# Designs tried in a protein design chat: VHH binders against Ras-specific guanine nucleotide-releasing factor 1 (RASGRF1). Part 21

Target 1, 187 residues: Ras-specific guanine nucleotide-releasing factor 1 (RASGRF1), of Homo sapiens (Human) (q13972r240to426)
Amino acid sequence: KRNQVVFSMLEAEAEYVQQLHILVNNFLRPLRMAASSKKPPITHDDVSSIFLNSETIMFLHQIFYQGLKARISSWPTLVLADLFDILLPMLNIYQEFVRNHQYSLQILAHCKQNRDFDKLLKHYEAKPDCEERTLETFLTYPMFQIPRYILTLHELLAHTPHEHVERNSLDYAKSKLEELSRIMHDE
Short names: E, the ipSAE of ESMFold2; O, the ipSAE of OpenDDE; V2, 0.75 times the mean of E and O plus 0.25 times the DockQ between their complexes.

## First folded at step 17 (VHH)

Design l04 (from l03b with R53S P99A L109I; framework vhh_vobarilizumab_d1; at its last look DockQ between E and O 0.01; V2 from the best seeds 0.00; counts 0 for: pae E 9.8 > 2, placed apart)
Fold by ESMFold2, look of step 17:
Structure l04 (fold): chain B 187 residues (1-187), chain A 123 residues (1-123)
Amino acid sequence: as target 1 above (187 residues)
Amino acid sequence: EVQLVESGGGLVQPGGSLRLSCAASGFTFSSYAMAWYRQAPGKGRELVAAITSGGSTRYADSVKGRFTISRDNAKNTLYLQMNSLRPEDTAVYYCAAEASGKWFYDSEIYDYWGQGTLVTVSS
């Protein structure tokens, strides 16, 4: 049902925000500190190239998650469409991330040829929070998030009556995300 | 309606131990992730330890091996056992709850907060 879809959206968003927190707190921020050390295993330029705007993506999705929680707690109405519309311009940051993604993986691969960096990265990846996932895996999660929202909106619309006051707003949000996804993937 | 009430803070010598409790009411405790945060004077809140609704635990590197988080769902109570205390552990300790049952580093995510209990580690 419609409520079931919305609760699964909240759970999926919480997981995505957690993945972004791990990316930023277990990798980006420690590596940025290491780049400022006396004998750095990685340069600031390389850290910026690998992670690009990952921290901004994390902050954006913290805001989105809070908005989603607030709407779910509003038992008399459950209106989601304006939340997606508010976030669409902010998600243009995804276009930059997607465009940079292959380059970020190339730079990461080159950095891993340095034994000191590789040992440090392996240490960060060994933390229990990572659950045996690599930095590459965490860098890839944002690549699929926009398509995931499109699928969720499709399911939500399937359970929203055509005459529902929210129907047009949800259709619009889905349409705009589809347009953004096309631009991001350069099809 | 929702309340989180911390207790067990106090003055402790370096190397000593202390046990914090957080009594929860007004929500389904067993469904929430619970966390301890701390805030030293003039600093931001930092995650100390977290426990998911399923019982998985996480610790800040600075406290790993010294602190143990636990929960008693029957008593709606969260605990923090603090051993081998150091002066840098001096802070106000806060109990926090998050509805998804997952833990997060960023304190702004958490839904409910206690008023805090002061822990001072000094000779």
Scores: ipSAE 0.006, ipTM 0.493, lowest interface PAE 9.8, mean pLDDT 85
Fold by OpenDDE, look of step 17:
Structure l04 (fold): chain B 187 residues (1-187), chain A 123 residues (1-123)
Amino acid sequence: as target 1 above (187 residues)
Amino acid sequence: EVQLVESGGGLVQPGGSLRLSCAASGFTFSSYAMAWYRQAPGKGRELVAAITSGGSTRYADSVKGRFTISRDNAKNTLYLQMNSLRPEDTAVYYCAAEASGKWFYDSEIYDYWGQGTLVTVSS
């Protein structure tokens, strides 16, 4: 059962990384390029406001995902606690993203009033890998990751023996994520 | 022309404080992550502190609790408040800018560098 939780975690992370990949490669980077064009449909400041920390989050989770894959390849021994050490120091990036989310959507809504931008955005959203999802949808994905990890760690710990070598480390990671969640949602 | 101009360096006694500034021009400052690096004599360049465009920060372990990185996007200026300075903090401090979001795992990917400002901590 513990292994099943880990396998599910890997699948979920793969999906999340893909979502971030689309967010960055289908939207952020093209829009950044567009902002540098002769007739920019959007400013660099607005791009920064809409996508605050998105690229960093993507890279962070690419590393995390690769780490998960590596650990699973060492089956049946699955030790994951050290991977959370990658995330924990960077949790403030999520805090900033979450706090910026409403502003992000506001700026995006404002930008969509520009016909050129709106047309461009629809073009990006029409790409097959977007699966008819909007940029707004992609921007919401990071909002749910910390809660998801908390639930996953809770389930993982439920199936981790108390004497297990990484029990305390996983519990610590969970507690830090919970603390972050409180900070992000209470302010 | 892109410019990063550091200032605020100088001689200070151990336990003292300095505030470094980095004035940026020639690029969209608000779109870039910024960082302070330092290079001591005979040593390699090392990350001191970094800050995302949104204000998220990271510090080297050696300066945590003593240094504070901040930015003013309206002024296109990066700051480094250095408190409780130590002789081992003696170095040339450099301002750096990076837009790709890779700053946290690659220290050599910055797009722009300043000329540096010397900080000497000595009794």
Scores: ipSAE 0.022, ipTM 0.475, lowest interface PAE 4.3, mean pLDDT 91
ESMFold2 (binder alone), look of step 17: mean pLDDT 84; pTM 0.848

Design l05 (from f03 with P99V; framework vhh_7ocj_1; at its last look DockQ between E and O 0.01; V2 from the best seeds 0.00; counts 0 for: pae E 4.6 > 2, placed apart)
Fold by ESMFold2, look of step 17:
Structure l05 (fold): chain B 187 residues (1-187), chain A 123 residues (1-123)
Amino acid sequence: as target 1 above (187 residues)
Amino acid sequence: QVQLVESGGGLVQAGGSLRLSCAASGFTFSSYAMGWYRQAPGKQRELVAAITSGGSTRYGDFVKGRFTISRGNAKNTVYLQMNSLSVEDTAVYYCAAEVSGKWFYDSELYDYWGQGTQVTVSS
């Protein structure tokens, strides 16, 4: 059961990394380029307001994913808790993203009133990687990732004996993510 | 030891076809995602095609329906059928494997790579 949860974590993290990669490479980077064009359909300030620190989030999760794979490859000595400890301070980046998410969506909606921007955005959204998802959908994925980790850690702990060498470290990681989630949602 | 061995590259005239194969060994092939990347001199390695462990496929924009990726799990082999080739398709083609069963845009996230096979398209 515990191994099944861990492999499910690997699959879920791969999926999230790909979602972030699409957000950055199909939208952020091309729109940043468009903002530098001779007749820009969007300003650099609006690009920054829409995408916030999403590129940083992508890089963090690429690192986390590689760390997760490396630890799974060290089987049967599967030690995961220290990976979360390394990542936890960097996840404070999520506070900024969550705090400004609604503003980012408002800016995006305003930008879409420009016909040139709207046409360009629809062109980017039509790429096969997007699978008929909108930019708004990709911007929303980070909003739910912390709760997803908390649920995964809960399931992992349910299959980790109390005497297991990792038990206390996994409990600590879960409690810190729960504290972060509470802080992120308190207004 | 994990090995990915590409074959089927070579010289072909524009408009022609080639079929690339990648024979895999040393891992549970059916659980891995497989991909083909290409790299022309002085250019970044770019995704050509990917196929998940479940058989779902993805293609680079430049493919425009000309190439088809497939996998034969019984033979531990992934294929790339390349039709309507043009000079712009000239590159070294690499096979790659990913343990999660998912594909990645970023080539650095793949676990294993082959040595590559040269494809040259003449006018």
Scores: ipSAE 0.268, ipTM 0.665, lowest interface PAE 4.6, mean pLDDT 85
Fold by OpenDDE, look of step 17:
Structure l05 (fold): chain B 187 residues (1-187), chain A 123 residues (1-123)
Amino acid sequence: as target 1 above (187 residues)
Amino acid sequence: QVQLVESGGGLVQAGGSLRLSCAASGFTFSSYAMGWYRQAPGKQRELVAAITSGGSTRYGDFVKGRFTISRGNAKNTVYLQMNSLSVEDTAVYYCAAEVSGKWFYDSELYDYWGQGTQVTVSS
């Protein structure tokens, strides 16, 4: 059952990375380019405000995902704790993302008042890989990732023997994520 | 034209402090992550500190709380406050800018680099 949790984690991470990829490649980067056009439908500052830390988050989780894949390839021995060491030092980007989220949505709403921008955005959202999801939806995905990890680690630990080599490390990672979650949502 | 101009370097005694500045122009400063790197003679360039457009920071392992990176978007300037300097901190310090967050993945993927400023710490 522990392995099943890990496999599920991999699948979830794959999905998350895909979501981030869409956020960045289907929205952020095109809009950034549009901001540099002769008649920009959006400013660079607004793009930055809407998508704060999005690319960094994407790269971070691409690394994390690749790490997970590598660990899975070492089945049946699955060691994951060191992968969280990749995330933990950079989790402050999530704090900023969460703190900026409402502002992001406000700016996006403001930008959507521009007809040119609204049209462009609808065009981006109409891409098949978006599956009729809005930019607002994609911006929401990072908001839940840390809580998701906490739940996953909780489940993983439930199936990890106390004498397991990485039991303490996983518990530490969970504790750090919980601390971060408290900071992000209590402020 | 894109410019990154470092200043604030110089000679300082061990235990002393320096504050480096990097004035940026020619690009949308607020959209870029900014970083400080250093290169000592015969050594590879290494990350000192980086700060995202949102203010998140990352430091090299050797920093150990001695240095602080900050940015002033209004002045298009990034700062590096260096305290408790040691001889080992002697290097040319470079300012760098990157827009896409790739710096986290690969430190060589910055879009722009400054010319560098010499920092020499004497015993």
Scores: ipSAE 0.025, ipTM 0.501, lowest interface PAE 3.5, mean pLDDT 90
ESMFold2 (binder alone), look of step 17: mean pLDDT 82; pTM 0.831

Design l06 (from f03 with P99R; framework vhh_7ocj_1; at its last fold request DockQ between E and O 0.02; V2 from the best seeds 0.00; counts 0 for: pae O 12.7 > 2, placed apart)
Fold by ESMFold2, look of step 17:
Structure l06 (fold): chain B 187 residues (1-187), chain A 123 residues (1-123)
Amino acid sequence: as target 1 above (187 residues)
Amino acid sequence: QVQLVESGGGLVQAGGSLRLSCAASGFTFSSYAMGWYRQAPGKQRELVAAITSGGSTRYGDFVKGRFTISRGNAKNTVYLQMNSLSVEDTAVYYCAAERSGKWFYDSELYDYWGQGTQVTVSS
């Protein structure tokens, strides 16, 4: 049912926020510090090229997750009408991330040829937080998030009566995400 | 009404041990992630340990194997065993709960908080 889809959205968003937290706190921030060390294994330019706007994406999804929790906590009346105002800035940020993602992976692969960097990266990847996932895996999660929202909104609309107060807002959100997905994949 | 009640804090000598408990009520305990955070005067609140609904554990870097988080779902209680305590561990320790069952670094992502219990480590 419609409410079950929304609760699944909350669960999926919590998982994605956790993935972003690990990317930023376990990799980005420590590597940024290492780039300022006496014998840096990586440059600040390479850190920026690898991680792009990942930290901004993390902060926005923390806000989105808090907003989603607040709406679900207003049960049994579940109205999501203004939640998507939080998503609109995210769409522009995702375009930048997606456009540069393959270049970021190329820079990462090059950096791994430096033995000091590769050793440090493997140390970070070995932490239990990563659950045997690589930095490349964490960098890839944002690439699929827009399509996941489109699929979720499609399912939500399938369980939302046409006269429901939120019908127009959900249709609008889905259409904007579909438009963004087309723009992001065109080059 | 949700309640998180910490106990087991107090004064302990450096090198000693202390066990904190947090009794939870008002929500489905086994579905939530539980965490311990601490805050010393003039410091920001920081993650000490977290345990997911599935029992996976995470620790702040400063823990260095000295602390162990565990949960007793039958008693709706989360525990923090603290060994090899030093004066740097002196803080108010807070119990927290998160509905997703997942752990987070950022304390503001947790739904419920206890009032805290003081831990004081003397030199």
Scores: ipSAE 0.380, ipTM 0.737, lowest interface PAE 3.4, mean pLDDT 86
Fold by OpenDDE, look of step 17:
Structure l06 (fold): chain B 187 residues (1-187), chain A 123 residues (1-123)
Amino acid sequence: as target 1 above (187 residues)
Amino acid sequence: QVQLVESGGGLVQAGGSLRLSCAASGFTFSSYAMGWYRQAPGKQRELVAAITSGGSTRYGDFVKGRFTISRGNAKNTVYLQMNSLSVEDTAVYYCAAERSGKWFYDSELYDYWGQGTQVTVSS
């Protein structure tokens, strides 16, 4: 059962990385390029405001995902705590993302008032890999990742013997994520 | 019928340049990420460059700024400008198309492949 939780975690992470990939490569980067065009439908500042820390978050989780894959390849020995040790120090970017989220949506809404931008955005959203999801939807995915990890670690710990080498480390990671979650959502 | 037709390959001296083209037909080109892969004799196929439908790019580690991928949606063509070629770049270069958005972690998920074009770099 513990292994199953880990495998599920990998699949979930793969999905999340894909979502971030779409956010960055189908929206952020193209819009950033568009901002440099002769008749820009959006400014660089607005792009930065909408997508604050998105690219960094993507890179971080690409690394995390690769780490998870590597650990799973070492089955049946599944050690994950060290991956969280790498992730935790960088999770402050989530605090900024979460705090910026409403502003991001406001700026996006404002940008949509521009017909050229709106048309462009709809074009991006119509790409097959978006599966008819809006940019707003993609911007919400990072909002729930920390809570997801907390739940996952809770489940993982439920199936981790108290004598297990990772028990304390995983518990520590969960506690740190919980603390971070409280900080992020207090404001 | 879906077709990816590569061109522009050939023999070039080390330090030289080539520009590969891939003409696509039979599918909605603008909805697909396009990629160039290469396979040298006795080696595994590897990513050279990819460009998303939105224009974002990714390059293999060996490219190191030497190659540039671009796309012309109006012509349904993807290009690979290769500069500063070396003998190690000798391979068959393949054009590929993907729309799932998963190519970044699984190179096997491309929907379509071209027949390939030979690139030979002499010393």
Scores: ipSAE 0.000, ipTM 0.204, lowest interface PAE 14.4, mean pLDDT 89
ESMFold2 (binder alone), look of step 17: mean pLDDT 88; pTM 0.896
ESMFold2, fold request of step 18: ipSAE 0.273, 0.199, 0.186; ipTM 0.664, 0.642, 0.637
ESMFold2 (binder alone), fold request of step 18: mean pLDDT 86, 86, 86; pTM 0.875, 0.875, 0.878
OpenDDE, fold request of step 18: ipSAE 0.000, 0.000, 0.000; ipTM 0.211, 0.226, 0.209

## First folded at step 19 (VHH; framework vhh_7ocj_1)

Design m01 (from g02 with D106Y; at its last look DockQ between E and O 0.73; V2 from the best seeds 0.00; counts 0 for: pae E 3.3 > 2)
Fold by OpenDDE, look of step 19:
Structure m01 (fold): chain B 187 residues (1-187), chain A 123 residues (1-123)
Amino acid sequence: as target 1 above (187 residues)
Amino acid sequence: QVQLVESGGGLVQAGGSLRLSCAASGFTFSSYAMGWYRQAPGKQRELVAAITRGGSTRYGDFVKGRFTISRGNAKNTVYLQMNSLSVEDTAVYYCAAEPSGKWFYYSELYDYWGQGTQVTVSS
C-alpha cells in the first residue's frame, strides 16, 4: 500500500520529466534558436517571457527523478523524505513560474499573431511526442506539480505508521509544501 | 549487476526480416518498461519501440506497422520483430529499461542500456 504510493509517485515523476523535456527541447530551445535567426519569428525576450525558468525546473526534476529511482532501488526499504528535504529549498522557483504564468500565456498569444511564428509553433506541436498537445498545455504542467506533491505526501502519510522512522520527516515536508502553495496562490 | 544483452542483428537484404532479442538480468524485469532505440551514423538516437510493464506498446513514426515489440517476463527478454526492412533502418539497435514501467520518448529516462547490436540492410 505504502509502496504502491511510492511507485505511483515514480511513474508520475517520470511523466512530469517527460513533459518538461518536451517543453524545453521541442519548444524552448528551438524557439531560442529561431530568435537568433536572420528573420526571427520571435524575440529572445518573448521566449524568456513565455518559458521563464522552465529549463531550470526541468533540470531540478531530472535530479529529483534520479534520486527517487535511487531510493526505490533500495527496496523494500523506501526512504523519500530526504529527497523532499533537498527539493524544498529549490521549489521557490515555482513561485516565479506561477506568478508569471498568465503573462506567459499572454505573450504566447501575442506571438501567435505572427504568421511565421504560428506556423513554426504548429510544426513543433506536430511532433509525435507532443501527442497533439499544445505549448499552452505544456506550460500548465508545472502549475500542478506542488499540489500533486502535497496530495502524494498526504496519501503516503496515510499509509505510514506513526512509529515509522520517516513519519515526522514526511509530515514536515508536506507542511512546507502546503506553506509554499499558500504563498504561491496568494501572489 | 545489471546487464542488457542484445542479439539477432546482422546483415539483411532490403525487404527482409530480423528478430532482435534483449536478455535482461540484474533487476526486476517485470517492473520495468523495455524499449528499443536505434542510432545511425551521424544521427540522433531515436525510439524504435517501447513496451510498458503492462504490455502497452509504442512505436516510432518510421515503423509504420513493420516492427513489433514484445516481452517475455518468464525469460526476462524483450523482442523486436522487424519486417520489411529498408536501407534507412541500418543502425545500431539498443535495448533499454525504464524503471517507472512506462514508455517515453525521452531516452534519458531509461536507466539501463545494452551495448547495442548492428543491423545493416543492403539494397
Scores: ipSAE 0.416, ipTM 0.747, lowest interface PAE 1.4, mean pLDDT 93
Fold by ESMFold2, look of step 19:
Structure m01 (fold): chain B 187 residues (1-187), chain A 123 residues (1-123)
Amino acid sequence: as target 1 above (187 residues)
Amino acid sequence: QVQLVESGGGLVQAGGSLRLSCAASGFTFSSYAMGWYRQAPGKQRELVAAITRGGSTRYGDFVKGRFTISRGNAKNTVYLQMNSLSVEDTAVYYCAAEPSGKWFYYSELYDYWGQGTQVTVSS
């Protein structure tokens, strides 16, 4: 059961890494290039405001995903708590992303009033990798990732014996993510 | 010691068909997602077809119903049936494997690759 939860976590992280990769490679990087064109449809400042630290989040989760795969594939006994401890300080960048989210969407809505930008954005959204999802959809995926980890740790703990050596470390990791989630959503 | 070995490539006339195979060893084949990717000279490696652990499939938009991916878990093999081939399909075709059971659009996210098999379509 515990192994099933961990395998589900691996699947979910793979999906999230893919979504972040699309956000950065199909939108951020091409729009950054368009902002440097002769008649730019968007400014560099607006690109930065919309995407903020999205590229950093992508790199963070590439690292986390590789660490998760390594622990699953190379361990006779599955121990995950130290992976979350390595990740916790880096996940503080989520606080800035979450607090910026409404502003990001406001800037994006303003940019879409420019017909050249709107046409270009629709072209990027039409790429097969996007599977008919909008830029707003991809910008929203990180908004819920910390709560998803909390739910995963909750489920993992439900299948971890109370005497397990890892029990206290997993509880600590969950409590730290819960604290971070409360800070992120406080006004 | 994960190994992926492609076969079935070669020279074919436009409109023709080829069937690619990828034999896998060194892992529990049924738990992995499998994919076919291609790279033409001077171009980026792109998704051709992928199949999840559960058998769900995805195709690159250029495929347009011409190709079919399948997996034979008893034989540890993934297949790509390619019909109605055109000159634009000329490329090296690679097999990839992913332990999460999910596939990726982007080749750089995969750790396990075959050596590739050349497909050349002549007019």
Scores: ipSAE 0.376, ipTM 0.731, lowest interface PAE 3.3, mean pLDDT 86
ESMFold2 (binder alone), look of step 19: mean pLDDT 86; pTM 0.877

Design m02 (at its last look DockQ between E and O 0.15; V2 from the best seeds 0.00; counts 0 for: pae E 18.1 > 2, placed apart)
Fold by OpenDDE, look of step 19:
Structure m02 (fold): chain B 187 residues (1-187), chain A 124 residues (1-124)
Amino acid sequence: as target 1 above (187 residues)
Amino acid sequence: QVQLVESGGGLVQAGGSLRLSCAASGFTFSSYAMGWYRQAPGKQRELVAAITRGGSTRYGDFVKGRFTISRGNAKNTVYLQMNSLSVEDTAVYYCAAEPSGKWFYYDSELYDYWGQGTQVTVSS
């Protein structure tokens, strides 16, 4: 059962990385290019405001995903706590993203008032891998990542014996993520 | 232990055909999308063909109907039938697996598992 949680985590992470990949490669980067065109439908500043550190987040989780795969390759011995410990210091990038989220949506909404931009955006959203999801949807995915990790660690701990070598480390990681979550959401 | 073992590669003359096989073990084959990639010397790895759990397929732009990917779940094997081979098809061909059926839209680095590859050489 513990292994199942880990495998599920890997799958979820893969999906998240894919979502971020779409966010960056289908939207962010093309819009940056568009912003540099002769008749830009959007400004570089607005692109930055909408996406903020999305590209950095993508990069971080690509690394994390590779880390998870590496751990799973060592099956049946699965140790993940150190991976969380490595990730945790970098997760503060989510604080800025979360805090900027409403503003990003406002800017996006403003940009959509431009017909050229709206048309371009719809074109990007119509790509098959988007599966009819909007840019707004993709921008929301990072909002749930920390809570997802907390739930995952909770479940993992539920299936980790108290005497297990990484029990305390996992518990620590969960606690730190919970603290981070509170900070990000001003709870 | 997860294994992807490619076979069927070799030397073939231009215009000839090869059938690659990838035998998978150590994971639930039916739960994974499977793909073939290739890498020529000095070039980046590129998608050749992909097949989802449900049997949907995608091919690289260079394939142009020459190759066909298929899977045999009963044998945990994915196949790549390559016809009308050209010198430009010379490369190491890799088998890959991922649980998501969406992977063929994304970067190849997202695959969970990779084989060691099989050399395909097409002579003029």
Scores: ipSAE 0.000, ipTM 0.202, lowest interface PAE 15.2, mean pLDDT 89
Fold by ESMFold2, look of step 19:
Structure m02 (fold): chain B 187 residues (1-187), chain A 124 residues (1-124)
Amino acid sequence: as target 1 above (187 residues)
Amino acid sequence: QVQLVESGGGLVQAGGSLRLSCAASGFTFSSYAMGWYRQAPGKQRELVAAITRGGSTRYGDFVKGRFTISRGNAKNTVYLQMNSLSVEDTAVYYCAAEPSGKWFYYDSELYDYWGQGTQVTVSS
């Protein structure tokens, strides 16, 4: 029961890390280079406004994913609560992403009025890794992932005895993610 | 019962071509991501190519445009066209299936089903 929730969490984290990887490598890094070109189709300020701290988010989740894999490989002992200590410092970074997400989408929509930028963006979106998803979709995945963590922690807690050593730490992690989710509604 | 059966391996001279096939049964083929991995003696298993249920592809860096993965959903078969083969391509090639249909698993341990492998030997 509890182990099945954790295995599902590993699969979901692998998927999310891959989504972040595409966001950074297929969009952020090439557009940052294009902003430095002779006739730039986008400014560095606009790249920063669209992508915010996405690269930092990607690196932190790569670390979290590897930590989760390591814990699962230590079967049958699954002590996960201190792994969420990696996630909690991320909340400041996520708060900035969440706070500015709608503005980032508006900046992206404005940039798409430039034909050179729109053509370049469509080229990047056509890469096979994107599977016909838009940059907007990739920018929104972090917003979907926060509710998924809350649901996963809720299900994990439902299978964790109240006396379990991890109980308080898992409850704390869930409450902090719920606080972040409420901030997403208040933007 | 899930079954993956590779075929099309063999001996080929450097610079030559081979086409590998992997016939699948016991699951809904069109819903799965499919992949090819290879393993040479004394080496670890490495990704060669993967294809999602929607047809999107990914290749290992060593492929350098020489190989093409494709799928025939009507035939429940995934293919690997290998061109410009070199001695370094000598390995056992394994077919793998992943139930979510997404190819974003870099880690081979996340693939649920594997074939028995087909030998590819490239001579100089």
Scores: ipSAE 0.000, ipTM 0.126, lowest interface PAE 18.1, mean pLDDT 80
ESMFold2 (binder alone), look of step 19: mean pLDDT 83; pTM 0.847

